# Designs tried in a protein design chat: VH-VL binders against Sulfurtransferase Alvin_2599 (rhd_2599). Part 3

Target 1, 107 residues: Sulfurtransferase Alvin_2599 (rhd_2599), of Allochromatium vinosum (d3rpb9)
Amino acid sequence: MVNEIDSESLSQRLADTEDVLLVDIRTPAEIAQGMIPDALQLPMHLIPIRMSEIPKDRDVVIYCRSGARSYQACAYLMQQGYGRVLNLRGGIIAWARHGLPIVAPEG

## First folded at step 6 (VH-VL; framework fv_acimtamig)

Design s37 (from c2 with heavy chain I50W)
Fold by ESMFold2-Fast, scan of step 6:
Structure s37 (fold): chain C 107 residues (1-107), chain A 120 residues (1-120), chain B 106 residues (1-106)
Amino acid sequence: as target 1 above (107 residues)
Amino acid sequence: QVQLVQSGAEVKKPGESLKVSCKASGYTFTSYYMHWVRQAPGQGLEWMGWINPSGGSTYYAQKFQGRVTMTRDTSTSTVYMELSSLRSEDTAVYYCARDFYSSGWEGDYWGQGTLVTVSS
Amino acid sequence: SYVLTQPSSVSVAPGQTATISCGGHNIGSYNVHWYQQRPGQSPVLVIYYDSDRPSGIPERFSGSNSGNTATLTISGTQAMDEADYYCQAWDSSTYVFGGGTKLTVL
């Protein structure tokens, strides 16, 4: 089963400086409009090629726009041996609706 | 505008292989996964799998593993679904559908469907 | 294998509220999407991520998902809403569709 985390819980974990990697799997055009601070930009179509960039020894929260696509990505990664991936329920939409920080990439 | 155009209807005999095409236009082909879903006459929708058009990676429903193969051609923005060892139970309308997750506000995009009849 | 259960049919008078259920073990922990299919046409996404509407889908359509049941609600039902409705969820290995519900508006 894919484990999930909501925006408020993720925000709390980031606030206490837990060792969590955020991965934004949206398209480059979507990411250019705003992303969660410090997220690794890894468009979904590149996951099979670049999954070695995802660590297995810490929690990795995968997100997309609404949470549905990243759920699918987490299931795929679990089959590839990545047992510590978590889906951000509601994606960046829910993150923004909760008033949480959004930044422009490279600025 | 986004369009998915599928190949025309086919009649097959048991034991043959089926290959359906789905040509995409109106968006960046490699930015969205493509799903294949079928529907037998008078029955419900059945998910078969997805393909990532960028890298070509696939994920198949357990029921179809060993018989289904999904591929793509990025030069023509076309995905293909091949189903082997056809049986009469494979008679269905086969749909391709663009993954909506990163475009949910736009809705979902489905091909028009390809009717495949398997009979002797 | 994960199974989603829908009633085979629901009948409602024009202007009344129709509710279509989608039962699945712990379905509230998954993202549920709803599709509308009119005869001879491809499915159309009417609700995604449990309760969000795509652009162009009337406000009459709403969704919820909690515990073991997801629900599609159509308020002020119109003749044009007559169709088959399918719920869909990802269960970690497969997208799965419910059996479909035929909505009749009489």
Scores: ipSAE 0.006, ipTM 0.565, lowest interface PAE 12.4, mean pLDDT 85

Design s38 (from c2 with heavy chain I50V)
Fold by ESMFold2-Fast, scan of step 6:
Structure s38 (fold): chain C 107 residues (1-107), chain A 120 residues (1-120), chain B 106 residues (1-106)
Amino acid sequence: as target 1 above (107 residues)
Amino acid sequence: QVQLVQSGAEVKKPGESLKVSCKASGYTFTSYYMHWVRQAPGQGLEWMGVINPSGGSTYYAQKFQGRVTMTRDTSTSTVYMELSSLRSEDTAVYYCARDFYSSGWEGDYWGQGTLVTVSS
Amino acid sequence: SYVLTQPSSVSVAPGQTATISCGGHNIGSYNVHWYQQRPGQSPVLVIYYDSDRPSGIPERFSGSNSGNTATLTISGTQAMDEADYYCQAWDSSTYVFGGGTKLTVL
């Protein structure tokens, strides 16, 4: 079963300086429009080749636009032995609706 | 200016191995992933796998796992795709294609294709 | 094994709008790319990530993806648009292509 976290809960964990990695699996064009600060940019189709960049010893929150694609990504990663992945319910859309920070990607 | 140039056509016998090269130019070789896709005569496109030219990591389609190997040589900006235990069903045009990860707006680039015929 | 279904052929008159479907279970949750291939040539990416156009692709090409169907739309179809069109989606375990659709402009 894929574990999920909502925007408010994630924001609180980040404010508490918990050791959490954010992973944005959206397209480069979507990320160019804005992303959650400090997220690792890892487009969904590259997960199988780049999943070694995802740690297994800390919580990893995967997000996309609405939460649907990142749910699929979490299911895949769990099948590959990544037991500490969580889906951001509602994606970056819900994050923005809560008034939470969105930044331009570095570059 | 971006070019992917593949090795020439080959005729192989069943049981032999195939090694196709794809030489890249006009961009930073290690900054883009490279896919391999094949197309049997009169048929559709079939994805085989992808390689990261920087670290050499690979991911292969399940159908080809165990008989496909993708490698690269950063000194010559060349990617290789090797397919072993060839069968007549492996007759196809083999393409390399540069992923559009970092510059999605410019699209992807494909090599010209390499026709491989497997027959007795 | 995830399967993408396309019609084998679509015919339109010059200037008409062509639509090519790509059916897949819950495909709206995945990213879909579209390729154009003319006989004897390498494929050309015409739409990526559902609806974006690469630089140099005419604005008459557009895409959408929702539910169980992704669609490529070509407005004001021209003779030069005759080609095979392939959809492609990433599922969690594989990168899959549709069977292809031959577009004829007559």
Scores: ipSAE 0.049, ipTM 0.689, lowest interface PAE 6.7, mean pLDDT 86

Design s39 (from c2 with heavy chain I50L)
Fold by ESMFold2-Fast, scan of step 6:
Structure s39 (fold): chain C 107 residues (1-107), chain A 120 residues (1-120), chain B 106 residues (1-106)
Amino acid sequence: as target 1 above (107 residues)
Amino acid sequence: QVQLVQSGAEVKKPGESLKVSCKASGYTFTSYYMHWVRQAPGQGLEWMGLINPSGGSTYYAQKFQGRVTMTRDTSTSTVYMELSSLRSEDTAVYYCARDFYSSGWEGDYWGQGTLVTVSS
Amino acid sequence: SYVLTQPSSVSVAPGQTATISCGGHNIGSYNVHWYQQRPGQSPVLVIYYDSDRPSGIPERFSGSNSGNTATLTISGTQAMDEADYYCQAWDSSTYVFGGGTKLTVL
């Protein structure tokens, strides 16, 4: 089953710890419009070849625009042995609606 | 001036192996993935797999798993595609193509193609 | 196993708009790229990530992707646009090409 985390819970974990990796799987064009600070940019189509960049020993939160693509990505990664991936429910849309920080890729 | 230059045409017999090379120039070789795509005469494009030149990791289409091997040589900026146990239906033009992940605005770049004919 | 369906051919008069479809279940949730291939030549990327154009590709080329259909649109079609066109997508497990569409301009 794919585990999910909401925006407020993720925001609290990021404020409290450095034990979470964020992964943005959207297209480069979408990421150019803004991303969650410090997220690893890993477009969905590159996951099979770059998944070694995803640690297995800490929590990894995967997100996309609304949570649909990242849910599929989490399911795939779990089948590949990544047991600590979490889907950001509602994606970056929900994150923005909660007034949480969004940065330019070079800001 | 990005260029991908492939090895020349090959004629093979069923059961043999082929090895096509693709030499890259004009960019940082390890910064882009390389795809291999083939096209049988009069048919459409068929994706075979890709390689990450930086680490050598590969991802193959299921149809070719067990028969295809992709490798690279960073000292010569060359990728290789080897296909074993050839059959007549492997007759095709084989292309290498540079992935456009971080440079989509520049487009992607394709080699000129290598015609491989498998016949007895 | 994911299949992209294209019409085998599309005909259009010079100056008219050509539309080439690419059908796939829930394709609007994936990224679609479009290639142009002239006889005896390597493919050329004309649209990437649904709707973006590489540098050097004329503005008359545009793309869209929603629901179960991605579309390549060529406005003011010219004789030089005559070619085979392929859609391509990644569905998180493999890269898939459509069967190709021959565009005839006459």
Scores: ipSAE 0.007, ipTM 0.624, lowest interface PAE 9.5, mean pLDDT 87

Design s41 (from c2 with heavy chain Y59W)
Fold by ESMFold2-Fast, scan of step 6:
Structure s41 (fold): chain C 107 residues (1-107), chain A 120 residues (1-120), chain B 106 residues (1-106)
Amino acid sequence: as target 1 above (107 residues)
Amino acid sequence: QVQLVQSGAEVKKPGESLKVSCKASGYTFTSYYMHWVRQAPGQGLEWMGIINPSGGSTWYAQKFQGRVTMTRDTSTSTVYMELSSLRSEDTAVYYCARDFYSSGWEGDYWGQGTLVTVSS
Amino acid sequence: SYVLTQPSSVSVAPGQTATISCGGHNIGSYNVHWYQQRPGQSPVLVIYYDSDRPSGIPERFSGSNSGNTATLTISGTQAMDEADYYCQAWDSSTYVFGGGTKLTVL
């Protein structure tokens, strides 16, 4: 079972300065169109080789465009022993629909 | 200009090990991941794994887990793919390919391929 | 493990549109890339991230991906487009290639 969080709940946790890591698993081309501020850019295909960058001692919210790819990524990470990953339900589409901040990525 | 130059063709016996090299030039070697893909004669492409030349971390396809080892030498900008316990079914052209996911506008770059024949 | 299904061959006349399918369960949730391989040559990326073209690839090459099928479309097909075409997708644990489609321009 993959744990999920919605955009409003995530926005509140970030506003409360909780120690949460955001991970954007989309393609570089998708990220170039805009991303959630301060997200770690980790394309989905590199998760197995870069998962050591994901901490196990804090909540990690994984997102993609709509939530489908990131759901699969969370399932994979849980199978690999990452118990504190959460899928952002609805992805960055839902995030934008709620008027929440989106920024251009830094190189 | 970006170039990936692979080592020459090899003939091996079953049970031996194979080590193919791929020398990179024309870009910052540690900034791009490198894939290894093989193709048996008359067959399709088969992904074997990926290596991060910066830290040396690797991820292998399940089929090759336990037989394949990927390494790199940053002083010579070279990646290596070693495959042990060779079988006749390992006869293939082996390719290295630079990962395009960092800056896709350039496309990807592939080595010329290394033919490895495993027989009797 | 995840399997991508392609037709083994497609034939078109010069100037006609060729379409090559790549079937996979829920493939529209993955990013699909397409490779062209001419006999004796290394593969060449012709479409990446479903529909983007690398520099130097003609605009007659296009791609789409939704539901259970990704498609490579070649409009105004030329003799030089004769090759094997492979789709590729990432399944959160491995890269997967389709079986390949031989495109013949007659």
Scores: ipSAE 0.306, ipTM 0.784, lowest interface PAE 3.3, mean pLDDT 88

Design s42 (from c2 with heavy chain H35Y)
Fold by ESMFold2-Fast, scan of step 6:
Structure s42 (fold): chain C 107 residues (1-107), chain A 120 residues (1-120), chain B 106 residues (1-106)
Amino acid sequence: as target 1 above (107 residues)
Amino acid sequence: QVQLVQSGAEVKKPGESLKVSCKASGYTFTSYYMYWVRQAPGQGLEWMGIINPSGGSTYYAQKFQGRVTMTRDTSTSTVYMELSSLRSEDTAVYYCARDFYSSGWEGDYWGQGTLVTVSS
Amino acid sequence: SYVLTQPSSVSVAPGQTATISCGGHNIGSYNVHWYQQRPGQSPVLVIYYDSDRPSGIPERFSGSNSGNTATLTISGTQAMDEADYYCQAWDSSTYVFGGGTKLTVL
């Protein structure tokens, strides 16, 4: 069962300075067009080799364009023992529709 | 110019181990992941696993778990693929390839392939 | 195991459009790449991340991916395009190649 969070709830948790890691699993081309501030860039196909970078002791919100690919990524991570991953419902599309901050990736 | 140069063809007996090398040049070795793919004669491509040359972390296809080991040597910009307990069905051309993630605008790069024949 | 289904063979006349399908359950949720392989040669990436072309690949190569089918399209097909074509899906849980499609241009 994949837990989900929507854009408004996530923005409130970030405003409250909760210890939440954001993970952007989109392609480099998509990320170049803009990403949620402070997100870890971790393309979906590299999750199995890089999952040790994902902490197990705090909430981790995984997002993609629309929420479909990140739902699958969350399901996989939960199967690998990552019990605190959440899917951002609606992805960065919904995030942008709510007028929430988007930044250029750092070089 | 990016190049991946693999070691030469090998003939092995069942039960032996194989170790193929792939020497990279023309780019920053630790900036790209490397993967290994094999192709049995007249058949399709089969993904074996991936290695991060920077940290040395690996992930292997389930079919090869327990038999395959991937390593690298950053001083020589070389990736290795070792396959143990060889069977005749392991006869194939083995390819190394550079993942395109870090600079996805470039064409991907593959080694020339290493033919490994396993026969009794 | 997850399976990508390709037609074994596709034939097209020179100058015509060739389409090669790659079928997979919910494949539109995966990142799909396409490789061209000529006999005795290493594979060459012709499309990556569903629809992007690497530098040096002609504009007549294009790709799409939605629902249960990813497609490689080659417009104005030339004799030099004769090769085996493989789709590949990379996802957090899936790293597979399709069975390959032999493209014949006659």
Scores: ipSAE 0.361, ipTM 0.788, lowest interface PAE 2.9, mean pLDDT 88

Design s43 (from c2 with light chain N31D)
Fold by ESMFold2-Fast, scan of step 6:
Structure s43 (fold): chain C 107 residues (1-107), chain A 120 residues (1-120), chain B 106 residues (1-106)
Amino acid sequence: as target 1 above (107 residues)
Amino acid sequence: QVQLVQSGAEVKKPGESLKVSCKASGYTFTSYYMHWVRQAPGQGLEWMGIINPSGGSTYYAQKFQGRVTMTRDTSTSTVYMELSSLRSEDTAVYYCARDFYSSGWEGDYWGQGTLVTVSS
Amino acid sequence: SYVLTQPSSVSVAPGQTATISCGGHNIGSYDVHWYQQRPGQSPVLVIYYDSDRPSGIPERFSGSNSGNTATLTISGTQAMDEADYYCQAWDSSTYVFGGGTKLTVL
């Protein structure tokens, strides 16, 4: 089963400076419009080849636009042995609706 | 100008192995992943796998797992695809294709294809 | 394995709009790309990430992706658009291609 976290809970954990890695699996065009600060950019289609960049010993929150793609990505990663991945429920859309920070990606 | 130039056509016997090359130019070789796709005569496109030219990591389609090996040589900006234990159904045009990771202005690029015929 | 379903052929008159569908379970949650392949030639990317058009591809090509169907639309179809068209999507674990659609302009 895929574990999920909502925007409010994630925001609190980040404010408390907890060791959480954010992973943005959206397309480059979507990321160019804005992303959650400090997220690792890992387009969904590259997950199988780049999953070694995802740590297994800390919480990793995967997000996309609405939470649908990232739910599937989390399910796949769990099948591959990544037990500490969480889906951001509602994706970056819900994050933005809560007025939480969005930044332009660095070039 | 981005170019992918593949090795020439090959004729193989069943049980042999093939090795196709794809030489890249006109861009930073290690900045883009490379796919291998094949197409049997009169059939559709079939994805075989992907390689990261920077670190050399690979991921293969389940159908080819155990028979395919993808490698690269960063000094020559070349990727290779090896397929072992060839069968007649491996007769196909083999393509390399650069993964489109950049914004829309660059587009996607494919090699010209390498025809491999497997027959006895 | 994940399957993308395309009609085997589509025919349109010159100047009319051609529509090619690509069906897949929940395909709207994945990124869909479209390739054009003329006989004896390498595939050419005509639409990427559902609806974006690469530089050099005419504006008459457009794409959409929602629910269980992605669609390639070619407006003002010309004889030069005769080709096989393939959709391609990522299914969380592998890349998959549709079976291809032969477009005929009559």
Scores: ipSAE 0.451, ipTM 0.803, lowest interface PAE 2.4, mean pLDDT 88

Design s44 (from c2 with light chain N31S)
Fold by ESMFold2-Fast, scan of step 6:
Structure s44 (fold): chain C 107 residues (1-107), chain A 120 residues (1-120), chain B 106 residues (1-106)
Amino acid sequence: as target 1 above (107 residues)
Amino acid sequence: QVQLVQSGAEVKKPGESLKVSCKASGYTFTSYYMHWVRQAPGQGLEWMGIINPSGGSTYYAQKFQGRVTMTRDTSTSTVYMELSSLRSEDTAVYYCARDFYSSGWEGDYWGQGTLVTVSS
Amino acid sequence: SYVLTQPSSVSVAPGQTATISCGGHNIGSYSVHWYQQRPGQSPVLVIYYDSDRPSGIPERFSGSNSGNTATLTISGTQAMDEADYYCQAWDSSTYVFGGGTKLTVL
């Protein structure tokens, strides 16, 4: 039901400068510890009121800590007509374990 | 100091409309979302909806869709919750609460509550 | 609709550990928040996002969330902790509160 992408595949797409929006749905405290560069910060509980910020005409990768919450967020968005959302399998934990870039929010 | 001050208690008859106000102070009004939650006497908490004071966008719980309207006035830093077609089951304390997303470490902030009694 | 189940009451002796459960299908996949409400007062957030404490909340309050159960734990329970406790979760479409648990310290 929900399409997923792993850390290596996402990293390659970003390295190729593909037009992909990253969305971090974690808590502010979690994001303060580090986030994937250029991700839109959109806490899960605000998705219904802010979903218009998510484009429908490009791929959108939603992530959280481990991939569980973002899987549910993707399922919800698909029910709302967002057909190009993908869950980052393993979340930012898997991303960090692969040695991929983590930045402080706002630089 | 952050404060949310709600309008006073009301007594209503079935079929009337209710409009509760919540005046915010001590922070940038448009930077935080505002929730409305109610609690019937002796019962638990029930979420009604959320408003973005910046743009005025709203999202309501399905149970209240069609009866509830949330608005704000940025010049007075006040949010409003209007509930129409009142029934006796709408007797409750109504709370406004500032969303804790941006200030989680500070906790959330709740108004003092507005008791609304609906009876004939 | 998504339902959160709490015990209606929990009793504990002063100084002992109180544990309040919040059951929900796959609740460990959602973030859980906990509110304390004393009679005649507005709710107070005591735990947010499963295990984080707001400023001013004592360290004896802690939370966890895994599988189908979220738990609020109060160590060294004091008389002032007597209150109703509510869990709350976001299921991507709405906020859902548990039915509440009355904590009695006796």
Scores: ipSAE 0.341, ipTM 0.776, lowest interface PAE 3.1, mean pLDDT 88

Design s46 (from c2 with light chain N31H)
Fold by ESMFold2-Fast, scan of step 6:
Structure s46 (fold): chain C 107 residues (1-107), chain A 120 residues (1-120), chain B 106 residues (1-106)
Amino acid sequence: as target 1 above (107 residues)
Amino acid sequence: QVQLVQSGAEVKKPGESLKVSCKASGYTFTSYYMHWVRQAPGQGLEWMGIINPSGGSTYYAQKFQGRVTMTRDTSTSTVYMELSSLRSEDTAVYYCARDFYSSGWEGDYWGQGTLVTVSS
Amino acid sequence: SYVLTQPSSVSVAPGQTATISCGGHNIGSYHVHWYQQRPGQSPVLVIYYDSDRPSGIPERFSGSNSGNTATLTISGTQAMDEADYYCQAWDSSTYVFGGGTKLTVL
């Protein structure tokens, strides 16, 4: 089953512990519009070749625009043995709607 | 400016191994992933795998797992695709193609193709 | 195991609109790219990320992707557009091509 987390819950976890890895699987054009701070940029099509960059010993929140693509990415990663991946429900759209921080890719 | 130049056509026998090269120029070789795609005569495109020229990591299509090996030489900006245990069904044009992730607006870049004929 | 289905051929008169479909389960959740291949040539990217055109591709080429079908549309079709067209998607595990569609302009 794919575990999900909403924007407010994720924001609270980042404020408390900051030991969660965020992974942005969107296109370069989408990321250029803004991303969640400190997210690892890992375009969806590169997941199979780069999944070794995803740790298994801490929670990893995968996000996309609306949560649909990242749900599928989480399902795939779970089949590959990554048991600590979570989908950000509603994606970066919901994150922005709640007034949460968004930064330029380089800062 | 950007060019991918592949090795020349080859004729092989069943059971032999094939090694095709793809020399890149006009960009930073280690900044872009490279795909290998083949096309049998009169048939469609078939993806074989991808290589990261920087670290050398690879990911292959399941159909070719165990027979294909992709490598690179950063000193010559060249990627290689090696296919073993050749069968007549491996007769195809083999292409290298630079991943367009960060350069999509300008299109992607493909090598000219290498025709490999496997015949008895 | 993801499969993209295309019609094997499409025929259109010059100046008319050609439509080429690419069917895949939940394909609208993935990005689709379209390639044009003329005989004896390497493929050329004509549409990427569902609907974007690379520099140099005419505006008469457009794309869409929703639900279970992605579509390549060529308006005002010209003789030079005669070629094989392939859709391509990444399903989180593999790069997959459709079977290809031969576009004939007559």
Scores: ipSAE 0.457, ipTM 0.821, lowest interface PAE 2.3, mean pLDDT 89

Design s47 (from c2 with light chain G28E)
Fold by ESMFold2-Fast, scan of step 6:
Structure s47 (fold): chain C 107 residues (1-107), chain A 120 residues (1-120), chain B 106 residues (1-106)
Amino acid sequence: as target 1 above (107 residues)
Amino acid sequence: QVQLVQSGAEVKKPGESLKVSCKASGYTFTSYYMHWVRQAPGQGLEWMGIINPSGGSTYYAQKFQGRVTMTRDTSTSTVYMELSSLRSEDTAVYYCARDFYSSGWEGDYWGQGTLVTVSS
Amino acid sequence: SYVLTQPSSVSVAPGQTATISCGGHNIESYNVHWYQQRPGQSPVLVIYYDSDRPSGIPERFSGSNSGNTATLTISGTQAMDEADYYCQAWDSSTYVFGGGTKLTVL
């Protein structure tokens, strides 16, 4: 089963400076409109070719627009041996609704 | 301006290996991933795999895992697709296609196709 | 293995609206792309990311994706639109193509 985390819990982990990697799997056009700070940009269709960039020894929170695509991405990664992936429930939509930081991607 | 030019048609026997080339021009070769897709006569499109021309990393469709190898040569802006242990059902037109990921607004670009006939 | 299902053929009179479906379990969770292929030619991307059009593709081409069905819609269909149409999606592990739909105009 895919483990999930909500925006408030993730925000608290980041505030506590926990070693968490954020992965944004949306399209470049979506990311250009804003992303969660410090997220690794890894579009969903490139996950199989770039998954070695995802660590297995720390928590990795994967997000998309609403949480649907990232749920499937987490399921796939778990099948590939990535046991520490979590889906951000509600995606960046829920993150923004909570007033949490959104930044422009670095060029 | 963007062009993908593939090698010419080939006739092969079962058990042989195939190597098709795709030469890119008109853009920065290492900035776009490249797909290989085939199409048997009168049939649909079948995805074979993807290569990153910058780092050389690859990912193949499960059906072709163990038979396909994709490589590139950055000095000639060329990608290659090798398929081993050929069977008659491998008769197809083989296409290279530039991934539209970063510039979908331009569409993607496809090579002209390479017809490979496998017969005994 | 993820499977995309298309009707094998669709016929429409010139000027009418053609719709081509692409069925897949929970397909709305994935982005769908559409290709047009005329006989003897390479495929051409006509819709990407469910509903976006590449530069140069006429506005009469549109797309949608909801539930278990993605749809390509061609309004005011012209003779030049006769072609095979393929939907395509990435299911996190594989690029998958539908079986293709032959569109006949008249």
Scores: ipSAE 0.389, ipTM 0.806, lowest interface PAE 2.6, mean pLDDT 89

Design s48 (from c2 with light chain N26D)
Fold by ESMFold2-Fast, scan of step 6:
Structure s48 (fold): chain C 107 residues (1-107), chain A 120 residues (1-120), chain B 106 residues (1-106)
Amino acid sequence: as target 1 above (107 residues)
Amino acid sequence: QVQLVQSGAEVKKPGESLKVSCKASGYTFTSYYMHWVRQAPGQGLEWMGIINPSGGSTYYAQKFQGRVTMTRDTSTSTVYMELSSLRSEDTAVYYCARDFYSSGWEGDYWGQGTLVTVSS
Amino acid sequence: SYVLTQPSSVSVAPGQTATISCGGHDIGSYNVHWYQQRPGQSPVLVIYYDSDRPSGIPERFSGSNSGNTATLTISGTQAMDEADYYCQAWDSSTYVFGGGTKLTVL
């Protein structure tokens, strides 16, 4: 079962300075248009080779454009033993609709 | 000018091992992931795995897990693909291909291919 | 595992529009790339991330991806477009290629 979090709940956790890692699995073109601040850029097709970058001891919120791709990514990661991954329901589209911060990618 | 130059054609016997090289030039070798893809005669493309030249980490297609090993040598900007316990079904053209994710939108690059024939 | 289904062949007259489909369950939620391969040559990426063209690929090549079908469209098809075309997608577990479509321009 994939656990999910919505944009407002995630925003509250970040405002409370909780130790949450955000992971953006979108394409570079999508990320160039804006991303959630401090997100780790990890394209979906590289998850199997880079999943060691994802911690198991803190909550990790995976997101994409709408939540569909990141749902599948979370399902895969859970199968690989990552019990603390959460899908951002509605993706960055829902995040932006709530007026939440979007930034340009960092170098 | 990005180039991927692969080793030459090989003829192998069943049970032997294959090692194909792919030498990269014209870019920072450790900045791009490298894929290996094969194609049996008259058949489609088949993905074998990926390697990160920077750290040497690898991920292989399930079908090849246990028989394939991918490595790199950063001093020569070369990636290698080894396939063991060869069967006649392993007769194919083997390609290396630079992943496009890190390319800054210039697309991907493929080696010229290495024909490997496995026969008794 | 995940399977991508392509027609084995498509035929068009020169100047007509060719469409090559790539079927996969919920493929619209994944990114699809398209490769062109002429006999004896290495594959050439013609569309990546559903609809983007690499530098040097003519504008007559376009792509789309929604629902259960990704599509490669070649407008104003020319004899030089005769080739095998492969779709490719990633589902977080493997790269998977479609079976390939032979495009014939007659």
Scores: ipSAE 0.468, ipTM 0.823, lowest interface PAE 2.4, mean pLDDT 89

